# VH-VL binders against q9umr5, part 57

Target 1, 268 residues: q9umr5
Amino acid sequence: SYKPVIVVHGLFDSSYSFRHLLEYINETHPGTVVTVLDLFDGRESLRPLWEQVQGFREAVVPIMAKAPQGVHLICYSQGGLVCRALLSVMDDHNVDSFISLSSPQMGQYGDTDYLKWLFPTSMRSNLYRICYSPWGQEFSICNYWHDPHHDDLYLNASSFLALINGERDHPNATVWRKNFLRVGHLVLIGGPDDGVITPWQSSFFGFYDANETVLEMEEQLVYLRDSFGLKTLLARGAIVRCPMAGISHTAWHSNRTLYETCIEPWLS

## First folded at step 1 (VH-VL)

Design t4b (framework fv_tarlatamab_arm2)
Fold by ESMFold2-Fast, scan of step 1:
Structure t4b (fold): chain C 268 residues (1-268), chain A 124 residues (1-124), chain B 109 residues (1-109)
Amino acid sequence: as target 1 above (268 residues)
Amino acid sequence: EVQLVESGGGLVQPGGSLKLSCAASGFTFSDYYMNWVRQAPGKGLEWVARITSKADSYATYYADSVKDRFTISRDDSKNTAYLQMNNLKTEDTAVYYCARDRLYGSWSYPFDYWGQGTLVTVSS
Amino acid sequence: QTVVTQEPSLTVSPGGTVTLTCGSSTGAVTSDYYPNWVQQKPGQAPRGLIGGTSNKASGTPARFSGSLLGGKAALTLSGVQPEDEAEYYCLLYYGDAWVFGGGTKLTVL
């Protein structure tokens, strides 16, 4: 039979958003046990990411324990960062495929409706003043705010993303790298028409330099230094890149062609 | 309310073995990491070993001075942590304490509660 | 190997303010080392005071505070009481190990 699938939602989201994804999985892999975690829904998705990681960790442990052959993770948007941290902090996770749906793996630097709702008078150019404060780091969106014009502040103030990406030294880095490297497949999905994740290449570990020119994963220091295992995973053939144009941010979990092309092949 | 009680200490010859127990009550034991810390007579505290919670897959960690000789374990059904000490040396003579902690990403709970300690004397 | 350094002894008058520091041989101490402070009185088991740089344990008096000061972890006592006379240990996390400092004997007189 098929390995269980655990789904982790994104910012201002809930399990209801994945009803189409569940239908697709049931059609192509009938009998798959799919658990969409109902934690940190809606406004609770603004809680600090480390708090969310702890809550999701407690929820996934019994699911993984019941599936000795392994599990798959499908993690959407902000949820992909939660899953990145889960794979690093869990000393015996049995995740086969980690499928990341349009997640800002290198961070976010863009004006979106979500940011305007939270900070109506701010621009992306001045949000660093809020996000890189202790108060700002109490909000999930600020935990992965990555201003390419203030990279020094990002490296020093980010309590989450800079740590999990190995961009700042941390005592747990060696253990986190060892744990992350146990993943079977890292499946990265995203595209130019997302409209929320900025730059969209962040979903593939690309990001802006100080001039807002996108540098791809292989040009990033975290890759070149193999800080948490990306270079090792790529050498193993364990990284899958599946870009698709024409898909908006809220449609990654409800597009049949995307599912058949990028997700279905990795659900064993 | 929260209590940790060590037992199993005593006098042992060099090369011998002892198994220490740490019985916990008053909290959800399975949510916490457990540590063993020792203190030689008149000396400071020295960390010995740690075992994580079920959520972190019971990972174990040891000080270099005891690696390959000591084994930390736990039984969540009995709310008890253990330290199996093999091939004991005179320099292992100390009061052994158990203490709880918990790490969450960028923060931690302190070593907030400790047991009263159990004396281990290694002498011929 | 890795050494965590504390002042061996400090003296403070009742009602005074004193700051204890905790340094690492590996470089500047940051919150990533999860600085932790423990109090031990003669003949007693240690008692946790502060973890994760500044997070107080249940029952830690308000006069105790934790912080980072320069490249070191710091424990500050403001309005010291006679019962605060004790050994104070810091410990830092290095991923696979906790390492204790040598302890600071605080004398209140």
Scores: ipSAE 0.000, ipTM 0.419, lowest interface PAE 16.5, mean pLDDT 88

Design t4c (framework fv_tarlatamab_arm2)
Fold by ESMFold2-Fast, scan of step 1:
Structure t4c (fold): chain C 268 residues (1-268), chain A 125 residues (1-125), chain B 109 residues (1-109)
Amino acid sequence: as target 1 above (268 residues)
Amino acid sequence: EVQLVESGGGLVQPGGSLKLSCAASGFTFSDYYMNWVRQAPGKGLEWVARITSKADSYATYYADSVKDRFTISRDDSKNTAYLQMNNLKTEDTAVYYCTRHPRYTIFGSYGLDYWGQGTLVTVSS
Amino acid sequence: QTVVTQEPSLTVSPGGTVTLTCGSSTGAVTSDYYPNWVQQKPGQAPRGLIGGTSNKASGTPARFSGSLLGGKAALTLSGVQPEDEAEYYCLLYYGDAWVFGGGTKLTVL
């Protein structure tokens, strides 16, 4: 038998988006128990990320308890950030592979259809005025909005991403780091043709500096300070990087070649 | 299949008026923003006007060169966009293209993806 | 007056790689400008290639990619084919207005 797989969806998404992923898993690992969590679907995906983390936590506890040999997480887009927080806040998680499908691990700074639907008249350069307000932080997308030109505001106002990345101090930071380090493998997937995650290297813990030049993970302060364990995981050989060109944002969970190359090897 | 067909071009004297039509088929017209883009003979492309969808209250936008002279409109029941051109000038001579823009979606903006074949407007005495 | 600047002409060998750029007189181009790339062959209507910096239009070959590069929007063609010889226009958004660049004539020889 195979370890159970838990799937966490992204912004404006639902379990239906993973139909192809479930078919691939069934073909290569028949008998795998796959649970796609139907929480915070559609518009509810806009609720604050800490609220989503609490709800998903309650849903994953019984699944993990039934699988003493461990579970795998496949977390798509915004869902990857939810899973990052789950691994930190759960003292007792038994996650082997955490597979992150094109998630903005260092944040988002790009005008996409998501933002234009929510804030049609706002430009990327002025969205910080909305997102870094108390009202804006009640929306999930603002919880990982990372304006590289207003990093001071991001560090002070981000109620979610700056905390889970250890960019701002938190009383629980040491415990969160210890919990996160229990993960067996951190599998990072993303690519230059995603078209939504901006910069796409955010999926690999790279991000813009103040001049919008991308600095990779190893140049980030969170890595250099080992704030939540990235440097330790990399030294342990636990970080897997699987970039793939030619895949748009909504295709990461429905591309067979990607599945076979980046996902299948980590589903024991 | 997606098709955009422009009509209404022709020869007109300076100070005159023309109304261009863009008939759309093969897609849900009401979900798309519509644009007019022109190209003077031997010159580059110039954006002229945009109208949003009903979801965005049919907001209209114009290039400075045509503002207050041109009016973009649409009739979703007929799958047609229009460009009313008043007080035409010789520099308005161009092929006028109709092009669609996807409404903002999770799949990203593909920009001005489909274009019509164009209709020629000649402003001359 | 706002000006969008492109290279007037570029030449590339078949199978080669070429990058076209699109700059703004207002400063560095960011994704707020919704860079669009449009291809036009002589005597034909334009065809959309890329919108919103990097989002491919339906039917755009995999060899075309869009990005931001050095404060400009960029269109990169990898493994250029003879049929890619055309004029390429960029289009940037300035709130209430869109502005086209002057176009780049790409010659494939």
Scores: ipSAE 0.000, ipTM 0.399, lowest interface PAE 16.4, mean pLDDT 88

Design t4d (framework fv_tarlatamab_arm2)
Fold by ESMFold2-Fast, scan of step 1:
Structure t4d (fold): chain C 268 residues (1-268), chain A 124 residues (1-124), chain B 109 residues (1-109)
Amino acid sequence: as target 1 above (268 residues)
Amino acid sequence: EVQLVESGGGLVQPGGSLKLSCAASGFTFSDYYMNWVRQAPGKGLEWVARITSKADSYATYYADSVKDRFTISRDDSKNTAYLQMNNLKTEDTAVYYCTRELGYSRGYYLFDIWGQGTLVTVSS
Amino acid sequence: QTVVTQEPSLTVSPGGTVTLTCGSSTGAVTSDYYPNWVQQKPGQAPRGLIGGTSNKASGTPARFSGSLLGGKAALTLSGVQPEDEAEYYCLLYYGDAWVFGGGTKLTVL
């Protein structure tokens, strides 16, 4: 039999957005128990990420307890950051495959319709003034805003991403690293035609330097310092990179070829 | 030669104030956390305060015995760490050592280099 | 109040092996406490030896090693020299504070 799959949605998601994903899983792995967590739906997805992590943690504990052989996580967009934190804060998680669908793992630095809805007069160059305030950090989207031109403010004010990436010190960092390293596989998915995640390489732990030149994961300080275990996972053969062109941000969970190539192989 | 030199110690009345300085040389000061550790005459070492590096946002930490009375700070342009001590008590009498701490960037913390200390006496 | 406990005194013969331990009132000492070991000779400033359980400071002799043993941090000296006679302090990290042990007076005779 197949391990249960837990799905964590992204910004403004609903269960309906995953109907194709559930269809694909049912076709290739019949009998798989798939739970799409409906916490923090719609506008509630704007709540601070640490609040979301706590709520999702409470929801996943009984699912993991019922599956001693392990579970798989499929985490979409912002949900991938929630899952990063879950794997770090849970001393007893039994996650085999963590499948990250186009999640801004190193942060976001780009103008999108979501940001314009929340901050209509914003430009990516001035969002740091809002996001790196205490008020701004009450919105999930600001928890992973990463302005490469104001790295000092990002490091100081980010209440979430800088901490889970080990970019700022935290008393629990060693425990978080140990917990994260328990994961069987880290499957990273993303692509150049996403149109929302900026830079798209953020889904693969790449990000802008101060000149807005993208540096890949292996050139990042978090990787070189092994701050939360990326270098260790890569050396273990546990990181899978699956980039795919031609897929827009809202289509990662509904593209059959993407599913067959990047997701299906990791749902034992 | 890697060196830390403390200064500013002396005799002060209870309720008074002193500001200690720790001048660093021979290494890249800005890469290290800085700590103050004290030792009362004939007693053991007691950690007092810590300030992290710029990479960790200059976060400050204090022992419960000195919270609200002591302030640790640093000036990376002068390669100097400071300890502002207010509302001094007789039990604050000690040799105050400045020590550098390797930050978490290596996955651990390490105290390696210590200054020779400066004596603070809080008495009549 | 969190207390870090060390043996008050230990004696070892020159060339011998001795292990000092460092325990916490909060429970078993793990690597997450980042155990540090510091040496202090009478009338001298302290000197860092080891941090993060087993990582040596520059200049720490090869005969010193750090480990975790029986729920405690441990400092082992193999082939002890007369100049190793000193007070040895451990310190443990609790997230918002460092806490020193009471020190172990090592006598070499």
Scores: ipSAE 0.000, ipTM 0.384, lowest interface PAE 21.9, mean pLDDT 89

Design t4e (framework fv_tarlatamab_arm2)
Fold by ESMFold2-Fast, scan of step 1:
Structure t4e (fold): chain C 268 residues (1-268), chain A 125 residues (1-125), chain B 109 residues (1-109)
Amino acid sequence: as target 1 above (268 residues)
Amino acid sequence: EVQLVESGGGLVQPGGSLKLSCAASGFTFSDYYMNWVRQAPGKGLEWVARITSKADSYATYYADSVKDRFTISRDDSKNTAYLQMNNLKTEDTAVYYCVKSYYRLWSGYPNFDYWGQGTLVTVSS
Amino acid sequence: QTVVTQEPSLTVSPGGTVTLTCGSSTGAVTSDYYPNWVQQKPGQAPRGLIGGTSNKASGTPARFSGSLLGGKAALTLSGVQPEDEAEYYCLLYYGDAWVFGGGTKLTVL
């Protein structure tokens, strides 16, 4: 019997986006119980990420309790950050594979249609003025806005990402690290043709330095300090990196080749 | 095959209340999202409300023009969706359509595929 | 005050090709707006044609296609038939709400 799969959607998204993914899982792993969580849909996906983490936590607890052999998480885009926090705040999670589909794990620094919808006159160079205010931090997208030219503001004002990444100290950091390290596999998926996640290497814990040169995961201070367990997971052989070209942001959950290559092998 | 039959429309005075019903057949009702869309005489279409399926916890959504006055609900045991309309205004005069959309799990993208024939609501003194 | 804009009217000859567009006051329309197209003939209830930009509803003729064009959603009719004369509405998703365009009256002459 296969472990249950829990799916967490992204920004301005809902369960509707995952029909092809569910079809692929049913074809290769028939009988798998798949639950697509339809919380914080559409505009509600703009609510602060810590609020979303609380709501998703309440939804996943009974699913995990019914599956003593473990569960898998497939978390898309912004949803991957929600799942990062879930794994840290839950002292009793039994997640085997955490599959992150093109999620901005080190943050976002790029103009998208979603940002223009919320802040139509803003450019990425100016968005730090809004996002790093107390008001801006009430929006999920600002919780992972990471301006590499104002890193001091990001470190001081980010109420979510800087804390979850251990980039700023938090009283719970030690227990969050211990909880996160219980994950069986961290499967990172993303690619250069995504068109939304900027830099695309953010999906693999890479990010811009102050000159907008991308530094990969192993050069990041959070990795070198092992702030939440990335170095330990890599040493354990628990990190899988699966980059794929030719896939746009809204197609990660509906590409068969991507599924067969990057997702299917991790759904025991 | 797929049928949506609206009922409950009629004449009501401003400030009054009216409850619309939508009887569904020809598909697994509990798996699908249900919407209400209205059309004022000689005017265009306006989306009013949506209710999700049991898998999505029956979440409800409303257009700003009707928020806090209208309530969408459903009874899966009767294959029926409802629209409770309170504090009706003359601007609410319209033909109200019940519309099926794609459901969660295996549903793909939302599609307003099947529409009922509509029921006329007239708000006048 | 979100506004969805369509051409008020368009005319096409039988057998011809016509493209209707659907724009948003919030900026460029992408697939994440889940553009829908609905047809309404005089005195009849509306009928769904296309959802999710290009996904055809059951019974939609092959001559109808949906796409994104120049920052707008587009509905293209190739080889237009007389029975295609109707009002066409687009519908865009904004998270909590769906917003209809004002409709395009297509005349087939």
Scores: ipSAE 0.000, ipTM 0.379, lowest interface PAE 20.1, mean pLDDT 88

Design t4f (framework fv_tarlatamab_arm2)
Fold by ESMFold2-Fast, scan of step 1:
Structure t4f (fold): chain C 268 residues (1-268), chain A 124 residues (1-124), chain B 109 residues (1-109)
Amino acid sequence: as target 1 above (268 residues)
Amino acid sequence: EVQLVESGGGLVQPGGSLKLSCAASGFTFSDYYMNWVRQAPGKGLEWVARITSKADSYATYYADSVKDRFTISRDDSKNTAYLQMNNLKTEDTAVYYCTRQGFYDSRGYHYDYWGQGTLVTVSS
Amino acid sequence: QTVVTQEPSLTVSPGGTVTLTCGSSTGAVTSDYYPNWVQQKPGQAPRGLIGGTSNKASGTPARFSGSLLGGKAALTLSGVQPEDEAEYYCLLYYGDAWVFGGGTKLTVL
């Protein structure tokens, strides 16, 4: 009776991270078919996001086709950006709830262990030199690197995030917006104690201006221009914001209170 | 020629421990997921544990029946996968098979090669 | 508990065609369950035949094919040979775990 749930993992991650989430879903919605996609796991999560979108698209098509009543997506961290693109490129998706679990929807601008592992001597202030090159754009993390001090370079060089956010023109933008708007609910989850997603408000479509002051979603040009449908979704009552303090980046999928408060209500 | 050779099985009393080994040859071991599957006498196959490849950071997964008692690991320098079995129960009596699992693009996972198995008997 | 169901036994004549099915207690089986088929002859180790619904393992004879049929995974043998008499197991993927079916004993008469 419950709609199937599709789970998309994050950077340097795999399906193992979701074992507690699956337990919670089984307890509250017994009989739910939950598919955790084991594609682009571990270091393969560094592959370009458009390549990942193609692979995940092939995996979700048969799941959606067999569920005429609809499906739910739970997309964690970087996986939330994959799901953003899936909803835009699929002209026949039937997603009811898109649950974005601490995903950098407006991008990332912060030093993390992931970046230090790949680029040990780089600081967030210097990463634009690597990420906004053609070589850098072959790495998923650079696809959503959003340096607020070099916004001109981000707009011209980002091969993924600037395009799906409608921040740079693309021939398919009108079709992508139409497709994205078919989503039933956009559930945004994140919090100040995440420690990885910087600024944490990126999970709610907020982001830094050139002075590193956070501007919320309603002040963003992508919202004001309704570039991919955020303003329309908000007016429709389809955007849910569920911030929670006290949760670190690797704990969003394994915190019972978070699940009960922010996820469970959207799994019909 | 792909080969998987299990060893380490034997007779052990309830509550005891055994460590199984799976020696691999004929392929690039570090590129493949490794699984342990068991078969109780006269019964069907039961999946036990999986360890992913180097590319997927060696993530481990376990069947509920063995969780917290069994540990799967691997040593890519020795082309060997391991299954450490602790607090063994009589229902753990089975032939334990090592099997290789590949990923084929968007087509998903495939269990293609299996070892000959090693017998573990838990009895007093 | 998730249960994967197979026909307990099937009989086919040499040269005939037989289809084994594999169903899930959670609903219709689709390709995202990565259906796998494994053959085991008496006293022998299992061998992989098919993975990812329809992708043959190296060495799998042409007469074996995998597909989806009526909400189940299916293994079809066309032109069955006497040596095909064996137990056939399916296994399905549920995110973090793989679950085997109970097996089908195929008798070739």
Scores: ipSAE 0.000, ipTM 0.360, lowest interface PAE 22.1, mean pLDDT 87

Design t4g (framework fv_tarlatamab_arm2)
Fold by ESMFold2-Fast, scan of step 1:
Structure t4g (fold): chain C 268 residues (1-268), chain A 125 residues (1-125), chain B 109 residues (1-109)
Amino acid sequence: as target 1 above (268 residues)
Amino acid sequence: EVQLVESGGGLVQPGGSLKLSCAASGFTFSDYYMNWVRQAPGKGLEWVARITSKADSYATYYADSVKDRFTISRDDSKNTAYLQMNNLKTEDTAVYYCTRYSPLRGYSYGYFDYWGQGTLVTVSS
Amino acid sequence: QTVVTQEPSLTVSPGGTVTLTCGSSTGAVTSDYYPNWVQQKPGQAPRGLIGGTSNKASGTPARFSGSLLGGKAALTLSGVQPEDEAEYYCLLYYGDAWVFGGGTKLTVL
């Protein structure tokens, strides 16, 4: 039979958003046990990402323990960062496919509608003043705020993303890399019409340089130094890139063509 | 599929009035900020006015050169934006373009992507 | 009063690389100015190329890129084609108003 699937939602989201995804999985892989984790819903999604990682870890341990052949993760938006950390901190995860749906893997730098709602008077150029404070780091969105004009502040103040990406040293980095490398497939999904994730190439480990020119994954120091295993995974053929145009941020989990093209093949 | 069609231009004497219309089709008009931009014969582009979407309370903004003389408005039920031009001056002679600007991707990612063909306004005695 | 400055004219050979810049009289151009780039060919309506510094409009060819460079907004064309010969305008946001640059006439020889 098919391996169980664990779904992790995003910012201001809940398990209800995945009803179409569950229908698609049931149609193509009948009998798959799908668990959509109903933790950190709505405003609770603003909790610090390390707190969310701890909570999701407690929920996934028994599921993984009952599935000796492995499990798949489908992690949406901010949830993709939670899953990244989860795979690094768990010494015993048995994840086959980690499917990242439009997640800001290198961070976020854009004043989209979500940021304007949370910080209405802040421009993206000024948000570093809030996010790189101790108070700001108590909000999940600031944990992956990556201002390319203040990279020194990002490296010093980011309590989550800079550590998980190996951009700042951490005592556990070697163990985190070893744990992450156990993943079978890293499936990256995103696209230019997302409208929220900025730059959209962040979903593929691309990001802005100091001039706001996007540099792709293979040009990132994180990749070149193989800080948490991206270069090793790519060499193993374990990284899948599946970009798709025409899909807005809230539609990644409810588009049939996207599911059939980018998700379905990885749900053995 | 996206189209913006301007109309209402013509010849008018100094001190006169004209109302321009911009009919939109092929997109969800109500989600977009609408702008008027003009170009005097043989000269560069000049921004004239904008009106925001319903989400931003239909706020209006004007270039100093037209403030208090021009009024931008919109009717979302008709997918149409308007520019009411009063007390016209000879220096208002220009091709007037309407163009959309999307707030859906935040201000930092919006662009003036689609433009109409323009409508000529000539203010002359 | 606020002036947005562009090079009046630039020439580039087919297949070459050229960078157009857009400066502000108020100081260094940052992403808060939401730099936009618009192309206009003779006798035609303008078309949007780039907004928000580097975000490409639908249909903008891959050879066009936007960035910030030396305190100015920049539009770079790599592998220039003959059809890229046009007037290029930048525009910057100053709170409640947009201000166009004077335009750059790009000649492809």
Scores: ipSAE 0.000, ipTM 0.443, lowest interface PAE 16.4, mean pLDDT 88

Design t4h (framework fv_tarlatamab_arm2)
Fold by ESMFold2-Fast, scan of step 1:
Structure t4h (fold): chain C 268 residues (1-268), chain A 124 residues (1-124), chain B 109 residues (1-109)
Amino acid sequence: as target 1 above (268 residues)
Amino acid sequence: EVQLVESGGGLVQPGGSLKLSCAASGFTFSDYYMNWVRQAPGKGLEWVARITSKADSYATYYADSVKDRFTISRDDSKNTAYLQMNNLKTEDTAVYYCTTAYRSFLEWSPFDPWGQGTLVTVSS
Amino acid sequence: QTVVTQEPSLTVSPGGTVTLTCGSSTGAVTSDYYPNWVQQKPGQAPRGLIGGTSNKASGTPARFSGSLLGGKAALTLSGVQPEDEAEYYCLLYYGDAWVFGGGTKLTVL
């Protein structure tokens, strides 16, 4: 029998976006119990990420409890960050495959219409003034805003991403690392034609330096220090990288070739 | 004076192909999502396809009834959206409208404006 | 297979108030469905009225308003005019797809 699959959606999204993904799973792994979580849908996806982590935690506990042989997570876009934190705060998770679909794992630094609407006069170069305030940190999108030109402000003000990445100290850091390392496989998916996640390599733990040159995961301090276990997972052979060109941000969950290549092999 | 004008409709035999165009003027076309909506004779409106704005990387979406047969595209340099229709069926007979919508961070705009429509008849 | 349901027909007197509703087979309609309202008069192209529950299109008369009511989207016309006689469609957003309701024929008598 196949392990249950739990799906976590992204910013301004809902469970309906995953109907094609459900069809693909049913075709290749008939009998799989798939739960797409209907929490923090639409505008509620703007709530602080720690609040979302708590709500999703309450929803996944009974699902994991009913599946002692393990579960898989498929987490899309912003949802991938929720799942990162979930795996760290849960002392008892039994996640086998954590499949991250185009999630900004090292943060976001890009101009989008979403940011222009919320902050109409801001540009990516000055959004740090809003996001790194206590008020700004009440919005999920600011929780993973990572301005490479103001790393000092990011490190001091980020209430979420800097903490789960181990970039700033936290009393629970050692327990969070231990919990995260229980994951069987970390499957990273993303691509150059996404158009929203900036830089797209953030989905693979790469990110801009101060000159906006992308450095890969192995050059990041969080990897080199093994702050939450990336170096240990890579040494274990537990990290899977699956980049694919030609896929836009809203198509990752509805592309059959992507599913067959990057997702299907990890749904035991 | 925001305007949309459809063209390319006509009579086509079952199994045939047809390409519709939607010419836009009076707004920054690349900032807007483009939709195709159809209306069969005497019936209601049915959403067919969407292509997103430049900011959202031109992602495309289709109604299940047309998936794998229709392709939506756009050329921002010409302020034009297209609907390539392949393997046409008699059930595809309808007036085809293009309409635009703006997607903001927290909201969708009204679907406005709409073009006048172009009639596609699939018959032998 | 998702169904959006509207009243098939409604009648209102000139100067009166009428509310059209729009429901989803998936459950209660919230603002996250981004309810959208479109007007179509016989032989004419549709015209957008309201998006995102309550945001009016340019040119939508002040007598039209959008809201949520009892787990459904609602379009209210206050002080109805004869020219408001038309078919009214709602559409709801489900992430990737938009789904239209069957339309409400509003008769002004």
Scores: ipSAE 0.000, ipTM 0.414, lowest interface PAE 13.6, mean pLDDT 89

